# Ledger of designs, part 9: VH-VL binders against q06338

Target 1, 247 residues: q06338
Amino acid sequence: ENEEEQNGEEEIVNIDFDFFGGNPEVDFHALKNLLRQLFGPQESTRIQLSSLADLILGSPTTTIKTDGKESDPYCFLSFVDFKANHLSDYVKYLQKVDMRLSTFFKTMIDSGNKNCALVLSERLINMPPEVVPPLYKITLEDVATALGDDKHYDFYIIVTRKYEVNFDTDDDTDSGKRNKNKDERSKKRVKADEVDYFHEEDRFFEKYAKIHFESEAKKGVISSYMILDHEGLVKSIDELETEISTW
Below, E stands for the ipSAE of ESMFold2; O stands for the ipSAE of OpenDDE; V2 stands for 0.75 times the mean of E and O plus 0.25 times the DockQ between their complexes.

## First folded at step 5 (VH-VL; framework fv_cixutumumab)

Design a2 (at its last look DockQ between E and O 0.38; V2 from the best seeds 0.00; counts 0 for: pae O 2.8 > 2)
Fold by ESMFold2, look of step 5:
Structure a2 (fold): chain C 247 residues (1-247), chain A 123 residues (1-123), chain B 108 residues (1-108)
Amino acid sequence: as target 1 above (247 residues)
Amino acid sequence: EVQLVQSGAEVKKPGSSVKVSCKASGGTFSSYAISWVRQAPGQGLEWMGVIIPIFGTANYAQKFQGRVTITADKSTSTAYMELSSLRSEDTAVYYCAREETYYYGSGSYMDVWGKGTTVTVSS
Amino acid sequence: SSELTQDPAVSVALGQTVRITCQGDSLSDYYATWYQQKPGQAPILVIYGENNRPSGIPDRFSGSSSGNTASLTITGAQAEDEADYYCNSRDSSGYHVVFGGGTKLTVL
């Protein structure tokens, strides 16, 4: 992928967007493609994307489409229940990422009354961040209905991506995940002023995250993993909405 | 450079408890996962549990469930392991170790170890 | 949960190559990590992932994996390599850490 062309440029959208639920008869292949974009070429090889797309279509999910309900989505957000899916391929992937995720998941399994959602969201690069607050509000309403009218998840596991500014697309360092200790990780970590966001909402999620960690850069892409509690998630979206109103 | 400094040796009576400390110097303590591992004389390494300091939530080996409590104090960058109802079989060196923050596919990766705390349970 | 099995002892002639093995069902999902421990000392990390060495570990140490087996290989063994070697990983659930029983390496 050409990370230089994906350096976070936003455009004014002149198309009417409509919000739909996930459509198992229509959305599978488009969701799989959006997931491949979200995870990138390296992480995509570590996840059974077809299985994850199926989980998404069985979960509270909102899509955004431009050409009616039978068209492909440009954007989606889904909240996948962790406890119901703790043996899924996607949870196995998350356990392999970092032992802190495994430890946290065990706590949820052992709890009688706490649970978390696995949050998946992606959009085409031209989708404006203005869609994000209503996307979350609609989908969280669906979650509340599914769990009970006053219920929500206690925690949210968010996986997203960032990019290196001015990444050289010819860089072919054929490294999988490199050995990491504190010094090696620090030496290879891209400085903050050389990294930018695909998803503007992540600036706010990071502010409220209880845990936030990132992969090494691979072909200009950095995977980012966060755990938020419910208050942090809601505050993040409210602050994003306020920020958008000043744009 | 990260170092883990453990509390000094302890001699305890059967039936009592012991609390071992592990202070991190350098790095960001809240981003760690701290494991506790023990080794009885002449025996191998035995994992006891792990804590995520930011949550204060620990995961324990089944063998020690109900007897071990692992905690962390973020303000002092210190993890603690408390083992109760001590028996002679609990005589061991107790290590704290940092789990590496991220490496895809690793089972467990303890890159920094404390020097160990000897606990002797004697009548 | 899954156990990790190591041979209790292995010998190698000075300058020769030795392989120490670690076997367990969970190794198909989680790479083994290898530690060296000398008497009276804390373990030190020598190999993690499939074949990554921390700074300061000689390049004669390498790792590999195949199915449910992980191996630590020392090429050109030296007297200072005489130690106990432990593998560790996670159990099959992914929630718990497990260690092998350890292998005593004797350099003849």
Scores: ipSAE 0.654, ipTM 0.824, lowest interface PAE 1.3, mean pLDDT 85
Fold by OpenDDE, look of step 5:
Structure a2 (fold): chain C 247 residues (1-247), chain A 123 residues (1-123), chain B 108 residues (1-108)
Amino acid sequence: as target 1 above (247 residues)
Amino acid sequence: EVQLVQSGAEVKKPGSSVKVSCKASGGTFSSYAISWVRQAPGQGLEWMGVIIPIFGTANYAQKFQGRVTITADKSTSTAYMELSSLRSEDTAVYYCAREETYYYGSGSYMDVWGKGTTVTVSS
Amino acid sequence: SSELTQDPAVSVALGQTVRITCQGDSLSDYYATWYQQKPGQAPILVIYGENNRPSGIPDRFSGSSSGNTASLTITGAQAEDEADYYCNSRDSSGYHVVFGGGTKLTVL
């Protein structure tokens, strides 16, 4: 049996990423799927995803597609105006998440002078982080256009997620030969659950966040919430871009 | 262990203002929300408002809107509650409490309480 | 404003089980938190969320919820459990915290 090593020429499929505005006629279904990914199975049941998708598609939103404008997006970023949508199901959901958010929202409503964007972003797991800086820049430009006079939001609320890295799964195979004698006081090594980011940009957002809080881990997933001012958001994106340039 | 230490008892005249302090120790003050709750003699607990020190922003119960001001000094880890236009009905014990949020259910809880400050409004 | 209602007083025999109930529209959206208060003392957190007990709270205290109601249950009431019990939650808007009227528990 001549195993002809078919050197399958790994056809490097060059995938081009194109940026598009949100399209309510095309993006709705894919957007809902990405939202389910963003919030996870449990939290998704607490949110009216269809309503949220409609809200997103009615807001400044940038999508990334690979198969033209009529294809499903692999990534989106949206800035949803809080004041305009303060009675939305999504805002009600956020109000239930944390008193800090609730209090913050109330302050925004009462002050009348400050604006807040609800930031929603998700992408397929294999999307490169290189798309994130241009994604935010494009969307910020759209916001400036929408608000008029090159205005921007004062604050941004970011909802994201982290995950716990369980170190113990890999060590079971090779430790055959460890010597018998040492006192098995099984110091329950507090499995230092290392937390990692689904989205690299969140490292930078956390750095500049005015408020950052996280949920307890559920099934290895941690919900993360941040409030940034505009300066903090811009700095986060700039630093991310700089970091990417070193890769 | 986080502790909340409140200022001493106050006796005030009707129409005057009172400012009660609440100093936090043993933790990061800026990471907490501080709620104010009062209790009139023989009555139940009444929520007045909450502040997030890191923002310096407060939310108030509708009943006290316009009469109550809640502030915080991050440098001293102290929250303040000022109530103006005092009335006899404002005679109560005033509590500050640390308010935390649980994520896996919609809600919050106050896990650390001050000992309370008695405010008496008398003519 | 979303109001929480409690029975003003309940009694329980020593070693028996008692349930204190809180009712309000906001409880359909938010969990109740329960506080114990003894005369001349600040309130103490006893139950929060579905059935979470802070450190130092005996396991005889438990919480439950159904629809627009929340309940605190004391299984095997002790003499020291005689106190006022308050429920609270967020109001329907989610912006404010509201307390129930309190329930005086007498251990008989």
Scores: ipSAE 0.136, ipTM 0.676, lowest interface PAE 2.8, mean pLDDT 88
ESMFold2 (binder alone), look of step 5: mean pLDDT 89; pTM 0.926

## First folded at step 7 (VH-VL; framework fv_cixutumumab)

Design b3 (at its last look DockQ between E and O 0.77; V2 from the best seeds 0.00; counts 0 for: pae O 2.3 > 2, unsure alone 74.9 < 75)
Fold by OpenDDE, look of step 7:
Structure b3 (fold): chain C 247 residues (1-247), chain A 122 residues (1-122), chain B 108 residues (1-108)
Amino acid sequence: as target 1 above (247 residues)
Amino acid sequence: EVQLVQSGAEVKKPGSSVKVSCKASGGTFSDYAISWVRQAPGQGLEWMGVIIPIFGTANYAQKFQGRVTITADKSTSTAYMELSSLRSEDTAVYYCARMETSYYDSSGMDVWGKGTTVTVSS
Amino acid sequence: SSELTQDPAVSVALGQTVRITCQGDSLRSYYATWYQQKPGQAPILVIYGKNNRPSGIPDRFSGSSSGNTASLTITGAQAEDEADYYCNSRDSSGYHVVFGGGTKLTVL
């Protein structure tokens, strides 16, 4: 493939990102697609995505669109109230994931004084992380309004994904010469599987998480679960914003 | 290696309270749930409750609700179980155990204390 | 409270295979965890999840599940396997942990 260096004038395509509240009439299908992306093919089968989408659309939710309010969102963030939805399919799913989550939920129910938000967020891979701090700030403001008196949640449960980076050393041994004799001591290079983030913000969430646990890698994907307090969440977003400013 | 070290044997009178400690060494205390399990002489294991130290909140078995208090001190990596209104039937070995849960399928108490014998006698 | 039930006692000849079964409604939703306990000792985790063994547990121990039952199988029982075995799981609510009544295994 002759990479003809077409000096093509890199047409800078300016994309405008607009923030909108969740719209049940418009966003449902796109939201389901994003949820499938968030949970992946395996976990998605364990969750009623339609019900979850409805739950999200009934909760403080911010979406990002590029083609007006009637277009499909490319990103969403939602804070779903745990107590109000403790019997939901999604909560049942989370309970089954880990005993720590189940225990946490039980304590939230029993304490009566603490509240928790189930955080769901996903975006298209090509979305810039610069949208994330505003996304969280806007949504948190909406939550404060919804809860009244500038209240916030005490805890946040974040579900996200990580991936394993297989450094396949492409042994470009395509060079043809079959020289027979070399005792290829197959140094089984223990492929140091590096883990990376789909979402940059997750680096900061992990840093401030009170609880963090991960699944085993399945097909190169790791499910990640975090519980943050409000302070941790805010700090995470602030640090992300600061980092972004250095880019 | 993570170890759970429990407080020593206790002899208590009926109606009194006992507080057993469980100190974690060799690992991160905050990331695990600590369960309390007791075993009466010649009887089976009985789950009493669990605490997530980071949150300081505990969940209890229904049988012990209102009579047991499980707490944790993160600074000392120590969990506590207090049982009040002791009865002769509360005579047992009390264990603390670390719960590790793997996704969906595998929760187990992988590290146990050696147990604390509590004897309730008049 | 969803209860787990076990046979109180089973026996196995040396070198033979034995299966200890746990039954309960919660097992339809949750995996059983198995513990071995010898006299005067704390329980030891032997099987968790679908069929996971902690480090140090011999491969002769295996776990299985079917419907509302879970089983611990010892293939080629050894004298040292004589112990009490307990199953546990989450209860039906998923919020609590429950133990079976335990099974005393005698190796003949």
Scores: ipSAE 0.307, ipTM 0.711, lowest interface PAE 2.3, mean pLDDT 89
Fold by ESMFold2, look of step 7:
Structure b3 (fold): chain C 247 residues (1-247), chain A 122 residues (1-122), chain B 108 residues (1-108)
Amino acid sequence: as target 1 above (247 residues)
Amino acid sequence: EVQLVQSGAEVKKPGSSVKVSCKASGGTFSDYAISWVRQAPGQGLEWMGVIIPIFGTANYAQKFQGRVTITADKSTSTAYMELSSLRSEDTAVYYCARMETSYYDSSGMDVWGKGTTVTVSS
Amino acid sequence: SSELTQDPAVSVALGQTVRITCQGDSLRSYYATWYQQKPGQAPILVIYGKNNRPSGIPDRFSGSSSGNTASLTITGAQAEDEADYYCNSRDSSGYHVVFGGGTKLTVL
């Protein structure tokens, strides 16, 4: 049951977190690993992760580290400019995911005065959601500086992940035992109430998303795609911050 | 289950314009992609463009750029296709179609209107 | 011009198997979708993605692809399968839809 597993296996200890910009001399491989985690085993094979990590390091990016600026990040958030990168491997991937993304991107290219950011964020499991509001605030300030005159993007393409919660985990299984029966895994793909969030902020993003869709589950991972406007993004983070204040 | 109901047949003179409507009923409309496809007599299918009604902006096939306008009215769940500067070659059946939303490599159209015949003759 | 090429006509004897092909460079990157159209009617979707059938489409319809070629296979063709068949995919940019020229299937 989910109540028994919540908060009992994860706790926040007294660890000082420091916020840094992206560090091209240090962060490349850690970002690739975080991206591999974000996209999971299926979608990772469809994306040139090295190319995407380079885009992130050239974009407004905030990392969180515990061991100084030369250490590997535990968390990142990046806003990658769509128009500047519309021919990138990552945009080609997104165009394939859903025709609505292709159509939306084309209208951004054609509009002349509208643009969107490709939003990428991931964190290790021990990073608490309390870091998310300041992470967004810091990074959006960097976006305003990069765009000039306190500008912001008109829209945000958020790619994130969810996971399947398996009701059949009451069965006693241990290390070395393979439970990859295709019938059992196929049955789990259809059960909607067995899906939960890796990222608490996504509960709020979904509330304000203009478009939201998801992949099939693959090896316990579901990719989730959202388009938000700026108002929706800001409201999502404000509501998350308020929710955190009640904890 | 969504159904697409199109406006009735039209006869037009060269140089005029036509506006075909496509009303969605029985399902959601705003966050789907709606395509327009035409078929001249004895000819194949020809994609004209697409709109996502919630954003209100459209993407057009190059052949029709500058002559076609695709719009949507969210309050009435209706998409429109307007083709201007009509000529006899524009005589065709005009279909609206909802794009399917299956994950990855989607480009298909799973729900079609019955079509609107537009005849352009002097 | 069309980026997808189909043979304009094929024939099959009742109960036999037929394959309708669609060729184009964009099929190396994007799946083909297949439609059936009977005279005076709107097209209906018969195969999408790699080999998915919408509900109501008989299991004698299947799809396959290899390289720049996609195929619609009808196993055990029936008289009601006589129709025009179109493929579509995305163009090379990925932003637009393109259709093949269509194949008229005659069931003998």
Scores: ipSAE 0.738, ipTM 0.879, lowest interface PAE 1.3, mean pLDDT 86
ESMFold2 (binder alone), look of step 7: mean pLDDT 88; pTM 0.922

## First folded at step 8 (VH-VL; framework fv_cixutumumab)

Design e4 (at its last look DockQ between E and O 0.08; V2 from the best seeds 0.00; counts 0 for: pae O 2.8 > 2, placed apart)
Fold by OpenDDE, look of step 8:
Structure e4 (fold): chain C 247 residues (1-247), chain A 122 residues (1-122), chain B 108 residues (1-108)
Amino acid sequence: as target 1 above (247 residues)
Amino acid sequence: EVQLVQSGAEVKKPGSSVKVSCKASGGTFSDYAISWVRQAPGQGLEWMGVIIPIFGTANYAQKFQGRVTITADKSTSTAYMELSSLRSEDTAVYYCAREETRYYDSSGMDVWGKGTTVTVSS
Amino acid sequence: SSELTQDPAVSVALGQTVRITCQGDSLRSYYATWYQQKPGQAPILVIYGKNNRPSGIPDRFSGSSSGNTASLTITGAQAEDEADYYCNSRDSSGYHVVFGGGTKLTVL
């Protein structure tokens, strides 16, 4: 709450969003913070965030900054190669999240001719969704360059979050009366109408996902997992871009 | 209308193998998981396994692990179920059914084949 | 393997309401799917997810869940509703699919 009561003249601050490649020397700390935001307090304890940040910074990654290349990123998108990093802590974590993911990974390893990217993306809450289509397009171009011959991944695993709209955060203070009835609500699969998206793009990803599953709500947050093929990813981004143009 | 067309009835001897086919017509084969479910005479439904054709991944019920093989050919939109070391207890109607992969945990099997009768007799 | 249990048989008078229940630990984590099967026919999907009906399924069919139970309700049972009803879900691991034992519904 920096309520700086700036009583003063409504100074229009123009913020420019610039796109940069990941910088291991500059972006590491900010990236870790964004990862904590992405996974939340509970899941973050299950992941080696430092190692994941290193993995991301060693992969095709695009960041968005507002104060030049030496500033902290407010957004990132990364495509981490699964096969190259199949023994990573992050992959191990994903394998434990759901058997579908574990099975999928096994299939990727066994097939030999299919490849998969682990997609990680997070941004500050107030960043406009307009930056998302360019973010993906730029990063996909980088991937094509990295893979060579304008190649792309066959599949993409997206980890994201949803939130429960009516989740009252205020109840954390009253330590005392474990009302038995609240535990039953926490196990209730949240109705679709009671769930909203942190990221608007996830609406489109879900539409084209080959696999989609969600966790139970924990403290008002739902973990969402999707597997898309390349065509599905491209279509998702195109539709998002079209939607944005109508705003 | 999307249909799953299964191969014809089979009569097999104990110890032999049977391979049942399930061809999808009228839909995108890649958007669905194909499950195999059997039903012995007068008994309930029993899930055998599932394949996700787009991934090539098959999962099996523990009961059939090592004895059942489920495969899919995307080019022909056909799934296969092979059951080996047949026993009299394997006499049943075998169904293939499709389920959307996007809602794999909650979409249900919305299209079923008509079933293939497999009889195991000496 | 998490087992789903159903009553083997239930009866309902014509025009009355009947509830078929499925019980299992996995139902705490996963939705039940319900199938109708008539003699000599393949099963038909009637309810999936929270309370979703496929196209062609009458609105008298509805689904609900509570705790480790799921229920199929037929409000205003018709003669054609006489059939076997099966629930299924993923097992506790989420890796396998399991069926209940089935419930034979008789319409009186």
Scores: ipSAE 0.081, ipTM 0.647, lowest interface PAE 2.8, mean pLDDT 88
Fold by ESMFold2, look of step 8:
Structure e4 (fold): chain C 247 residues (1-247), chain A 122 residues (1-122), chain B 108 residues (1-108)
Amino acid sequence: as target 1 above (247 residues)
Amino acid sequence: EVQLVQSGAEVKKPGSSVKVSCKASGGTFSDYAISWVRQAPGQGLEWMGVIIPIFGTANYAQKFQGRVTITADKSTSTAYMELSSLRSEDTAVYYCAREETRYYDSSGMDVWGKGTTVTVSS
Amino acid sequence: SSELTQDPAVSVALGQTVRITCQGDSLRSYYATWYQQKPGQAPILVIYGKNNRPSGIPDRFSGSSSGNTASLTITGAQAEDEADYYCNSRDSSGYHVVFGGGTKLTVL
């Protein structure tokens, strides 16, 4: 427990959470499950998640665990190199999501001096957003090491998820059980916003995104896609960290 | 109500170049895909390339690689297509179109300019 | 290859149903988009994605696809439907756009 005066720097960053690199011998199945959560029921059927988990484990990746290094991660962040993996199943998926991604990727392929990272991050709902700034800082240091001599990517493709805030209304007039909540979207609103964030950092990423687009909602989950440049990514994390300090 | 306003008709000699403009009015521009499509007399539609103005780089059809340059000026909401080393078979109507990008390969060119006729004649 | 193939011409009697087809290997991976072009005019989008109509396109226009083939169907064809119709999709790489050769629809 805190001893008075000391600042908000001590409260949450590292009280029960341990940061590890990705471990191919341990993390594969947990990462695949976190990816299934990240992409939701619609997008998960469009991606070879095992292949993506392997890419993550071969990339700069940080996991957060609470039960030692052999346990399953509660959270991860990974930066997957685009040019090295441009023929992967995941890139084929992204090309289909929005033609602007396809056009953008072609310009990266044709460029001799620019590249991007495919950013993947997910955490269990009980993980606090306070872990995010150190998670990014640690992992970006690993990126700099992997690229050599303090380099960074020029752009970042961030995929994340959001959810609908709904009032659930059942119609018992002419429909069986399969028609209750599955096929209907509530029109009543619980609060002012229809859509809310699983990942607090996305509020800041959206502010700096060059391009931002979303899927339709499926079972209450919305996939969200953003392209940021490096300056935008760094500013987003710095602003999130500052905002957290006021909590 | 977005509109794409193209520059006027041009008559050019073989070996020269032409630069056609496409100005967006009444709508957004910089984060959309802007494509160029041409149509020779009595012929079909032919895609030439695309630009996303906020990134400033373009992707070209292989047929036109090396002869076409597509650029954009975000401050004026204007895209440009320049075709060099003109030949008589480049005589065509040149269209710009704004791609409405939709989730999961559901995009389409919703807004078209009226076209710019380029005649290449000795 | 990335080629999209359409029949060059098709006819339909007034009020009857017509189907315009488009074939290509890339259609196994990418949706077809359909454009209508009347003489002297720019093309207009009539079908995108699986089977979506932009506002202002009559509900007699519909799209479908199976395997490497996409189709545009006009039910109850009217005189104003007489036009050229182009299918459009990505090539097999996914980086380029390709058009079919076009189909001239004549309403008899």
Scores: ipSAE 0.694, ipTM 0.860, lowest interface PAE 1.6, mean pLDDT 86
ESMFold2 (binder alone), look of step 8: mean pLDDT 88; pTM 0.926

